# VHH binders against Short-chain dehydrogenase TIC 32, chloroplastic (TIC32): the designs that were tried, part 31

Target 1, 322 residues: Short-chain dehydrogenase TIC 32, chloroplastic (TIC32), of Arabidopsis thaliana (Mouse-ear cress) (a2rvm0)
Amino acid sequence: MWFFGSKGASGFSSRSTAEEVTHGVDGTGLTAIVTGASSGIGVETARVLSLRGVHVVMAVRNTDSGAKVKEDIVKQVPGAKLDVMELDLSSMQSVRKFASEYKSTGLPLNLLINNAGIMACPFMLSKDNIELQFATNHLGHFLLTKLLLDTMKSTSRESKREGRIVNLSSEAHRFSYPEGVRFDKINDKSSYSSMRAYGQSKLCNVLHANELTKQLKEDGVNITANSLHPGAIMTNLGRYFNPYLAVAVGAVAKYILKSVPQGAATTCYVALNPQVAGVSGEYFQDSNIAKPLPLVKDTELAKKVWDFSTKLTDSQSGESSS
Short names: E, the ipSAE of ESMFold2; O, the ipSAE of OpenDDE; V2, 0.75 times the mean of E and O plus 0.25 times the DockQ between their complexes.

## First folded at step 18 (VHH)

Design o5 (framework vhh_vobarilizumab_d1; at its last look DockQ between E and O 0.45; V2 from the best seeds 0.53)
Fold by ESMFold2, look of step 19:
Structure o5 (fold): chain B 322 residues (1-322), chain A 123 residues (1-123)
Amino acid sequence: as target 1 above (322 residues)
Amino acid sequence: EVQLVESGGGLVQPGGSLRLSCAASGFTFSDYGMAWYRQAPGKGRELVADISSGGSTYYADSVKGRFTISRDNAKNTLYLQMNSLRPEDTAVYYCARESYDIFTGDTEYFDYWGQGTLVTVSS
């Protein structure tokens, strides 16, 4: 650690792990949903939350993979409380089914970790006829949060425990399209840029947390909403490079890229650490408050994204008519 | 450039069998999970089966016991053995590759798709 990044105000750095940033935290009595919990940092997030006593519902696209991950976590963490439920964030029908089934279980909800995502795909439309990165990364989580918010409000009131909504964004939010969000051109194939569309979706995740903060304060509820950049993850470089180049990149990248435990740290810090109590509408990096693109402070833009997303998700609910 | 090319579709009678192939190029095939999807006319895309890079499989309830997904990493080829075919299996079948998000390591979603191969089950 003496050769890695400096500690910030939190006492943690870019090299801190999810276990380190939650050391000594008692999550007993808390229930969390983690989307994308069968791969990447979603697995580590679920593992560390369960290590701290949180009851974790793993919301995953492939429940067989989720069951295998659950089995592995239970072996590592005796007494872990984990459930696996199917969720395809690219499908609003799947999101509505998930939320309905979750409510039918009667489980409380303290922590909503909006983690899953897709990056830099070619132009494709979801089942709901919406550009796939926007649909998956932003709209799926927007709808999920909307459908579960009353459960979170009831839980925070009854348990007297702060609810926390955690939206995974990315520093790529800075590299969205020049107009920020292309409301009229979400589905425009001819001007589609896979990386800018990724950035657009992640910018919307920051704006979503900021508008949630405003609305939750207006409602007087004890729930916070924050966004974060997890860092870039060093895993399986062969997906992008030939074997010889991947070895060379990997040897240097270990000083820039994060391991999976380090990549999950900011998520777990925001989700559980007492230092984050009462903090809402902030963007985190390396387990510290960071400065996002100034555009995310535009409250009119955040409301416009919210209204746009509401319209898109309402039109898919079967209440539409011409 | 990533390319996925499906083949092996055709017209078969109910109860028949087909084997679909997907030739992959432009990436390290063994590092990725792969899937078969299908889309019937006028319907949305439906997951049929997937297989992880390590060989773990998943099947939609509608095809369990009838379809088998497999992969040959030496040939960069994904397969779908389709037995006991029914008229409702009629669709364009697509090969798909797991996505990869460098910020989260997420591989639950799919980023590249083939052009599809038509399977028609008609009596």
Scores: ipSAE 0.530, ipTM 0.766, lowest interface PAE 1.5, mean pLDDT 89
Fold by OpenDDE, look of step 18:
Structure o5 (fold): chain B 322 residues (1-322), chain A 123 residues (1-123)
Amino acid sequence: as target 1 above (322 residues)
Amino acid sequence: EVQLVESGGGLVQPGGSLRLSCAASGFTFSDYGMAWYRQAPGKGRELVADISSGGSTYYADSVKGRFTISRDNAKNTLYLQMNSLRPEDTAVYYCARESYDIFTGDTEYFDYWGQGTLVTVSS
C-alpha cells in the first residue's frame, strides 16, 4: 500500500513530512496540549502545530528542557504561541497537578496529543507503584485525558469546532503479551518482558482511543479520538542488543528510516488535517487509516481496560505523596 | 547487562568539593544521554543535571554555577563535579540513563539507575 514512498488514499505516504500533511491548514484559534514536546517527534509536532497557528502547551517532564525547545521553535516560527508546563506521566499527582494548572489558565483545549512515552525499560515501578511502561505510556495519558475531557467538551461546544484526541501508539501493540492485557500481572516482575510490556502499553493506547470514541459518541460531543503508529525515527539500531528487540524491530523494519519531520507527519495529519474530520476510533499509519491488531476491535477488552484504568487512577486519588 | 555504578560520595564540609563518577557498562555509552539525580532525606528524587549523547548539558537552578556534569565516552564514565557544596546538597546521588523510544524519539524518561552514592555536607 504505502511501501517505498507510495501514496495512500490520503494522498500522503511514509515520506510525507508534518509540514506537508498540514499544508494550507489554518489552526488559528486552536489550543493544543502536546505531551513529550521536549524531544523527538514531540518537538516537531509542537513546531508544526505552532507553524499552523495553534497555541501549543508543551507538557514536558523537564520544563527547562521544554523552555529551550520553545525558544528554538519561536526563532523558527515568529509569533508562535507556546507555553511550557510540567508533566510527569509516571506520577498521577503530576498529572493531576498539570490538569489543575491548565484549567486554571482558562485556556480552551481543542487538541490533546498524547505523545510522550518510554520504551522497553527494565521492570520498574512508578511513583504510584505501577509498572513503569504501563503507568507512563497508558495510565498517565488515560488520567490526563479523563481530567481534561470536560474542558475539551466545553471548548468544542463553545467554539463549534471539532476536538481531537490523538494517542501515540505503535506497531509494537502487536507484540503485547499473548493474553493481550495482563490485568492481574501488571506488576509481576517474574514474568515481565520489557518489549511485551511496551506492546501492552501501546495496545492500551489504541483500546483507550476506541473506548473514548464510543463514549464520545454516546455523549453526542464533537470530539474524535484516534491512535496511530508514527513510524520509527532515524536511530542507531546498535543501541539495542536485546535479541527480542532486534526481532521486533526487524518486524517493523519498513518503518525504521523516518526523519523527525516524517515521524511527526501522522500525528499532525490526525491532529489538523481536514480529511480526518469526523473520523474517530481509527488507527493511522503513514498519514493513512491502517488496520491494527484485530484484538483492538474487542469492545469488551476496551471496556475492561477502561474500568481497570479507572480503578487504578481512583485508588491513587487523595494519597499523600510519601 | 546494563550496569551503572556510582562512586565518589562521602562526607565534606560546607564550601568543599566532591567529584562523583558513574561507571557504565553493558551498552554503547556514547549513544545515550545520561543524568544525575539526587534524593535528600524525606524528599523526592530530583534532577540535578543531564548531558545528552551530543554533549548538551542541563542543570537544575539549585546547582547552576556550582556543579558540572561531564562524560568520558572512552572510559564509559559519567562525572559530576560538585563545588561550593552546601548542607542542602546532602543526598544520595544517582546516575541514570535516558530511555529512548525508537518510534517517537522520546528521551524524557530514564530506564536504568545506579544504586546511588551518599553525599553528606556537614560542618
Scores: ipSAE 0.665, ipTM 0.852, lowest interface PAE 0.7, mean pLDDT 92
ESMFold2, look of step 18: ipSAE 0.007; ipTM 0.239
ESMFold2 (binder alone), look of step 18: mean pLDDT 83; pTM 0.832
ESMFold2 (binder alone), look of step 19: mean pLDDT 83; pTM 0.835
OpenDDE, look of step 19: ipSAE 0.583; ipTM 0.818

## First folded at step 19 (VHH)

Design a21 (from o5 with I102L; framework vhh_vobarilizumab_d1; at its last look DockQ between E and O 0.37; V2 from the best seeds 0.00; counts 0 for: pae E 2.8 > 2)
Fold by ESMFold2, look of step 19:
Structure a21 (fold): chain B 322 residues (1-322), chain A 123 residues (1-123)
Amino acid sequence: as target 1 above (322 residues)
Amino acid sequence: EVQLVESGGGLVQPGGSLRLSCAASGFTFSDYGMAWYRQAPGKGRELVADISSGGSTYYADSVKGRFTISRDNAKNTLYLQMNSLRPEDTAVYYCARESYDLFTGDTEYFDYWGQGTLVTVSS
């Protein structure tokens, strides 16, 4: 019936904000990790989770920038519980160090928000000799989740609170390479497409959440895993357009693009809203269950991506296999 | 057209100093964070230091106290002052620009890279 911004089954729409979709939720006693929490919707995610009483660990690449963001959030949210820890998702060494340090704190872990990413960069290899978008967007989060999963399992069992893993994907997952995931050509510079490599990495984020769902159900563990598209963000349009074109684009784009509070809404909805209790293996958009590319339902492909990712993260550990 | 051009590399003895420069063009330099990475022979590329658009710095543990990253927004230039150089600092050094993800506004990673400048520390 409605043309723009219509509410979905959840009662929320593309215009809903992170505060609105978490209204009345008490997150006291929950602990979350948010990757990429020093910029963009990661900041708003950390702010709103802390507003709802969640203890947020901001996992960021530049801890000085992270500390400034934390300072600003504390001014906005008196009593916010925030920590800043260093994490470079493009480096498996950094991911292992982060996980080890996190475990040494003794903190529980209820919510893992895999938010950080890099978009459409020119061809480059990570420190671990893996194409940078695949390494950063997918493998870094895959390894982080693997290393922290036992902590999440213990937390959910001891607290009797549902654990939630939230993988930020994108509608760009639909625009991966034609073969879906090119296992044999991840590092192939000659066939690299920056936008398709981005889509490939985001497709893997959906597949990762789906395979997690299967394994966690088989293990009888009270942890859910979901993926989402946050929408395109209206901030920093000047970085994409000259000032005169930005005015013209802005007049039309406000019907399509989201503000930062709106961009963080789906993440916060999936992370905290009681409507999402027990929901796993789904793809969300605009704070509602949405229809992803049908390929993500291929359980054989999800398992293959998982096994491939396991092999890559084990071989790059710096430890002998013998 | 984003371009990053490094200069200032060369041969230096242990304990010496070098200053690397990176000339940036094709974007509003002051709006972006910048970084120096390096790649030693037979090793992967690693972060050395970064600096936000507002001037906040970060250093890898291996270079803290010896290297200083800085920027001159009026000249669109990024610098790395390297003091007390060691043989293990031998690498190709790359200038990198902060990324921007349209869907999340994430700027924590680096998307454009220079061609690199070689630094060799040997007696």
Scores: ipSAE 0.380, ipTM 0.695, lowest interface PAE 2.8, mean pLDDT 89
Fold by OpenDDE, look of step 19:
Structure a21 (fold): chain B 322 residues (1-322), chain A 123 residues (1-123)
Amino acid sequence: as target 1 above (322 residues)
Amino acid sequence: EVQLVESGGGLVQPGGSLRLSCAASGFTFSDYGMAWYRQAPGKGRELVADISSGGSTYYADSVKGRFTISRDNAKNTLYLQMNSLRPEDTAVYYCARESYDLFTGDTEYFDYWGQGTLVTVSS
């Protein structure tokens, strides 16, 4: 437990900043995609990756917002190479378009930072008629990762550099539905819980990374996949009006509220720090390996989530899952 | 229950002005970032302007210098002052509450929308 600023095995703590955990790291020659790079810790992640020489493609829902952030980062980081591309994770069409456009650039892909997300919204369906949190936080990233995986494999082989997939999860993964993942009730409005749905989506982020790890190992490719809890960003807790959400937030209140630089630390650590080399299928917190919910170690569940997600994405495209 | 209710839309001539309002209820208005979006016929929904909980503003290039987003936290109301209106500004205008992920700080998405108010700019 790194709740009080104590340093873990990595030498870093909950107080460590993204710059600190990447100090001395040369990311020159690397290309990264960062989803949700127009707000929150996505901005800081993009900034710090750029600071370390990484070419960052900002995958953002609103390209105008992204452009503004890019300008700010460029001012702060001379020589920063940033691109802005549109990505709405709640739309499989948008994800496919993004992937296609990215591939058309011919850019390598070393780092995929699945960072974007929504939290505890009311029951809503995505453009693809899927519960919005599941669609955005998990399924969108799932599809994105799937579509770009061959590019990452090619890049890793050609560059002889390790690829890294980083899934932003949350301690909220512990607050999923009692069932863990409700495969048959993803779109069940009557039993919908905003926070549990969030937890479910974040649980799937961990399971996704774990299943990827297995597959990547089987494929013999030099790519890792990890998940993480970034921490709680400093905010007014009063923003959470729902009493159930408030209780859930209270459950994680033992964690120190972080600044944006601190919030981005674990992401940047997992993405760039050499200490993480070769490490895959782990859950990180405060720039250290942490223990997730034991349920995430269920390989059958991970596979089931994979298959379920595959089916959903294939059905939207009209393709048969094989 | 969270509610957003837009008002102030209508027909206006080119060069005219209009002020939109969004009445918010059911949550602590001052704690949330808010945004105005618009959707023209046959087009996608686009960001017009946003204002953070702290009062920081952003404008789309197409409306810079003409539109002003503001908020009155005491009245739980979001405003959009639209000046020098153009036919291309014709759209349904929506107010939205920005979502906030406590863990990622992500605000790219929205959790509540109003029903919209129609603004028609025509001679």
Scores: ipSAE 0.324, ipTM 0.671, lowest interface PAE 1.8, mean pLDDT 91
ESMFold2 (binder alone), look of step 19: mean pLDDT 83; pTM 0.829

Design a22 (from o5 with D50E; framework vhh_vobarilizumab_d1; at its last look DockQ between E and O 0.35; V2 from the best seeds 0.00; counts 0 for: pae E 8.4 > 2)
Fold by ESMFold2, look of step 19:
Structure a22 (fold): chain B 322 residues (1-322), chain A 123 residues (1-123)
Amino acid sequence: as target 1 above (322 residues)
Amino acid sequence: EVQLVESGGGLVQPGGSLRLSCAASGFTFSDYGMAWYRQAPGKGRELVAEISSGGSTYYADSVKGRFTISRDNAKNTLYLQMNSLRPEDTAVYYCARESYDIFTGDTEYFDYWGQGTLVTVSS
């Protein structure tokens, strides 16, 4: 059944906003990192977390743009606690620098929101010689999470509050390459598909959260890891559509696509809502547990992606001290 | 199809100036942020400067005060004015277009690139 706006088990729907799914939640004393917080739903995520009292570190590639977003949020939410720090997820050097600088601030870390991404670009390699979507969407967040995990562990222990790692995936994870993850062909230009490479990177984000769940439970730490699909948002649709088709698509798009506040809802629900306490290794959609592609339940694949990602990030030899 | 075509590169002596241009076609130029990147021999691509669709600018520390990025939306052209050039500015310079992720609205990265224009700074 196709139900626009139907409430799920959580009491929320595809139409719920980030403010609605966090109503009444007191985030005072929590600290969060939100990657990609200078555009799109990253801005709304940062705004709503700060509205609920969370101290938000906006991890952004362009700090001048981030500073302008921070100013705008502070106007909307007097007393908001926001910092802006530079992070380029396509560069492992930048990720290591960010993590080192974050640790030097002495700030705790309760919530890690792995939100940033690049979609469907032509074949390109990152500064680290890795296909750009895989490098940016998956490896950058993988490394960031690895470097900050000890901070999250100490924070959850000291604060007695559950840590939460939130990986933004996409329903596009279903449209990865037929083999799932192309370990031997990540950098193969001749068979590259921009949309399948996007799906591959997002599939890896689900697998990453699932393997994290396994490892964090084995370590006995109070930190959860979940993934989600935020929905598709309406802004900038004209950039992707033929001008003549944009009118026809726009006429129906408002019934299928989300506004920015609606697009940030699932992220904020998973990050803050008490209903999600103790929930880990799940994939969310429309502020409810949803069914991902069955392949993400393959624990051997999740471990293989983890080991592959570890080798790629370790081979750069720029690890921060802890 | 999206095309970005750089021009204006060449050989210049240290302390000199060059102005790079990037002619854009195949998309609505005024809707996109744009950037200049460069790649020196044996190195990865690095950001030089960027400019949002609204005209806000950002510069790498190594070029602040010496380079100016600008855009002319009527001519679909991106510019980089490069002053006080140094030998370490020698690189292939690339024009790049802002990406867009329809699921998150993320615009922090760049999806289309030109073929580059060579800038050589030497005596």
Scores: ipSAE 0.483, ipTM 0.751, lowest interface PAE 2.1, mean pLDDT 89
Fold by OpenDDE, look of step 20:
Structure a22 (fold): chain B 322 residues (1-322), chain A 123 residues (1-123)
Amino acid sequence: as target 1 above (322 residues)
Amino acid sequence: EVQLVESGGGLVQPGGSLRLSCAASGFTFSDYGMAWYRQAPGKGRELVAEISSGGSTYYADSVKGRFTISRDNAKNTLYLQMNSLRPEDTAVYYCARESYDIFTGDTEYFDYWGQGTLVTVSS
């Protein structure tokens, strides 16, 4: 729909930058967590949110890397309030630790940007013995969101401001396994496809947001949950020598490659733009509502993913699913 | 195909030194951050050191001042110089390549691993 830089209903396009889509927005008083804020569009997201006055907690796997990025952002954005906290999404223990530490800070939480991820890696298991892409891209964020949801609810109620959960998905969600989600074969190496596994994880990001939307609505809380495709980011072509990545590039070739500022636009739009107020359970692209795979509308599948994810996270903690 | 092959492991006495190498192939080595991990018997895999594509380094606290991570892009090789080795450094050491998500530019995680090389520190 916006393949040629045309503006959508939002007034923004694939060429819009994160600064442009947040222009005039005052994020003062808001606190955000951005996962993967040490690289890629996560950095730009953190920068632009900070630029708009948001207190940003950079949830990063490597805190030294995060610290460096923080320093750079502070130089660019005087007065920026940034914190760096360790988070390894591939480890439920790390996720739990992060959540605990975050809660201990007493900070509110208005925005949760689930941005970090891994793509098209060979079959490997996480620290929790779960396929790494599923574990990192989906389950880690699922658990993180789950653990911080009460904080977000409390924050929303107390501040009387809308909370927003933003799941970074991808158009790759269209390229999941034929089954959609392979619940019984998440760890099946013999049938593993790096790209399909990536797609599966990204599909789950959308389904997670949709199920969460349903639950949030039922709970009557002023929090939204959305997913998005950030776009394809301009990068060195040398990074695409991996055959799976090459396929991925081919698969998304119909999309315009974006700069990092452009790549972060949709995230920042969904996170901070007032046009998105009250909008939940949608899939965004180029700072506009887009149509995801029809499969994501399957509420039964979304529920199944939720239950499955709950089971996996509970089993790791030794907790019984209620 | 992406390949990472570690070498240089062996038996060394406490206080000794080893230099590990990781030969990379199948990708543009200079474009990627790299890391060393290790896994001791009965323990989980832990980060030892990282080096970005730009040459920035990170070290785990347990190895700071003793280990040095470096890279030779011309040789497509990652190194880990290990000095003042301790028995607790005994582990299989793995080299890893940072992942790259083409949609987000995220390089936070690692996508390829070597088979590892055993380092044994014992008197």
Scores: ipSAE 0.691, ipTM 0.859, lowest interface PAE 0.7, mean pLDDT 92
ESMFold2 (binder alone), look of step 19: mean pLDDT 83; pTM 0.831
OpenDDE, look of step 19: ipSAE 0.685; ipTM 0.861
ESMFold2, look of step 20: ipSAE 0.012; ipTM 0.403
ESMFold2 (binder alone), look of step 20: mean pLDDT 83; pTM 0.831

Design a23 (from o5 with S52Y; framework vhh_vobarilizumab_d1; at its last look DockQ between E and O 0.53; V2 from the best seeds 0.00; counts 0 for: pae E 2.5 > 2)
Fold by OpenDDE, look of step 19:
Structure a23 (fold): chain B 322 residues (1-322), chain A 123 residues (1-123)
Amino acid sequence: as target 1 above (322 residues)
Amino acid sequence: EVQLVESGGGLVQPGGSLRLSCAASGFTFSDYGMAWYRQAPGKGRELVADIYSGGSTYYADSVKGRFTISRDNAKNTLYLQMNSLRPEDTAVYYCARESYDIFTGDTEYFDYWGQGTLVTVSS
């Protein structure tokens, strides 16, 4: 755990902003997808990536909202190149459509920022009849990454530049269910805990990145995959009256509430900072490598999550896993 | 406990008007964005309109110019004024609260829904 305000090995701290951690970085020629780019740190991520010359595709649930954000960013960042495309992570159909449309653009893909998510909602099923947090936070991003991975591989090879996959996890990954991932009870309403389900989804984000790292290494491609805790965004925490949420917030209270620019720092650090070059399969916090739950080091669990996720996504499409 | 309770639905003739209300409780209403969704028979749930905590609004193209979403924070109530109603507006209307991820600040999704109120537009 980093002391409040102390600089880590990277030279950055919990107080560092997205601009600071990317200062001097030239992202010209890079193309990035940022999910959830219409709100929160997704906006700041898109802004700062654009500021550094990255072509940013804003993958957003509401394209009108995205368009407004784009307009604001363009005003702030002259010459910014931003696109807005629709993506509902809770719908595999939407994810597939997005991926198809993206591929049809012919755009390269250097950076994939899996940022969007929901938190601690009541038990609900997605359009694909999957528990909504798992569906949105994990499966949506899993499928998106899977569908775009070949594009990233092609881009990396052609451009001779490192690709980077960045999964927004959370310290909440520590608060998953006791068994870690409940493969057989993903949709079990009777035993559902909103916060544990959130933790589970975020745990899967870490495991996803770790399994990707393994696969990418095996494939010999110049792409990295990392996960991170962005921090807690400065907000009125009083809005959460649910006692479970209160406990969860309390658990993270030891961390500094960050501004949006600070909240986006770790994401932008992992996405663009040269210090992260070649680093894969790591969990970042405050723009530094951090130690996740030991469970995430379980390669068998990571594989199991991968296989499980593959099965779920394939079953929806009617496709068999090759 | 978070609760959203819709009211104001009913039968109305084409061209008529209806005002829906959503009574919110169990949270600081003013801190959250809110939305109206609708689900017609045999169709999926679709966004009708949303209003951000700051008051900005969005409307689906199908209802733009006819519907108005508003909120009264003092009353913890969300409204949907529906004018020039059409048969195709027939649906169960739901109010929803925006989810807020405290780690990402993401508000693209919704975490609580009301039970819905039926609006039928028919001659």
Scores: ipSAE 0.515, ipTM 0.800, lowest interface PAE 0.9, mean pLDDT 91
Fold by ESMFold2, look of step 19:
Structure a23 (fold): chain B 322 residues (1-322), chain A 123 residues (1-123)
Amino acid sequence: as target 1 above (322 residues)
Amino acid sequence: EVQLVESGGGLVQPGGSLRLSCAASGFTFSDYGMAWYRQAPGKGRELVADIYSGGSTYYADSVKGRFTISRDNAKNTLYLQMNSLRPEDTAVYYCARESYDIFTGDTEYFDYWGQGTLVTVSS
């Protein structure tokens, strides 16, 4: 199985690690936010970005867990610049608080890594009364990006460094509901499918990056927006499946699943690699440009998702900041 | 089948204490983070406290210093010790299990919930 994961046009493959795809890249002077940085590939993303000199703000829901991760990374990477800030993407109030606090620090923002997510949960509503996967995976990141976009624009202009927005999607975006996005049925419990709702949220992550690309080009700003599929992670497979199903999946898993360093590679490639300079509106897999579901090219759908999301996030605004 | 069963709710006077329990079954309890959420009448569910599988904890600002989350992995049980209770703590309290995203390994959110236990703090 020594040719498993053949390299693509980038020179990298499904087996390439985040360190390999960023080898020799100098991230000094860049500041990044990584959501979900206390678990999974979010940890490795934060570690490798900091290894390359990036100042990483770990946006996490559990700041004590985040502090432990930061401590472990600093041991591995002497001189790493890491901060931990609280963020619950399922709560618009939390997202607004995070963005306000981030702006008050005066920190620049070059890289926004929209990584966190929830997968295949039973039907639930967020505290904002929105189906939880849509709220967490899409709306939380949509609002976060909207609130921080002016900071990113100012940073890219002043630093003369390309800003990059990186939306983690999934190949599961292909298996959304037949309608693509169920605007009028987001909260419909009777027709809810946990896996299709996941796919819907990840389809929205691709559409969001594509609409961002259009708007950023129209504004003439030096910021790119891309989406990606990171691959599936081996280390927690038994947690997801019952014992009988986990045995069946595990029997083939070593041929199709990635380790954590491999799972973070595409994210780090898109975030830092010079090969991606000027590339926007693309979907990546295995550190290469890949072909997403054709529906993501529907610019009217992307705009409709954007307008729908704007309406939902505006209608639930909190108190004015002081 | 994942099951989470809360108990220990009830009526208590302001300033009083309650200890909530959540009995977990159908999964390897020690592998998962757990949380307590609450839902007051007419409001959405909000996080009260969580505890990751590695033991790290988090508390909402409104309960810091008054509530303590803990777990007993040998008994597959999650606890919430609630002290100095106030009328605004009145809510249905839910036990929740950490989610897992197989594509990112993200575990920061919660996928299974109990049916809840009512806590009423009578003014």
Scores: ipSAE 0.412, ipTM 0.707, lowest interface PAE 2.5, mean pLDDT 89
ESMFold2 (binder alone), look of step 19: mean pLDDT 82; pTM 0.825

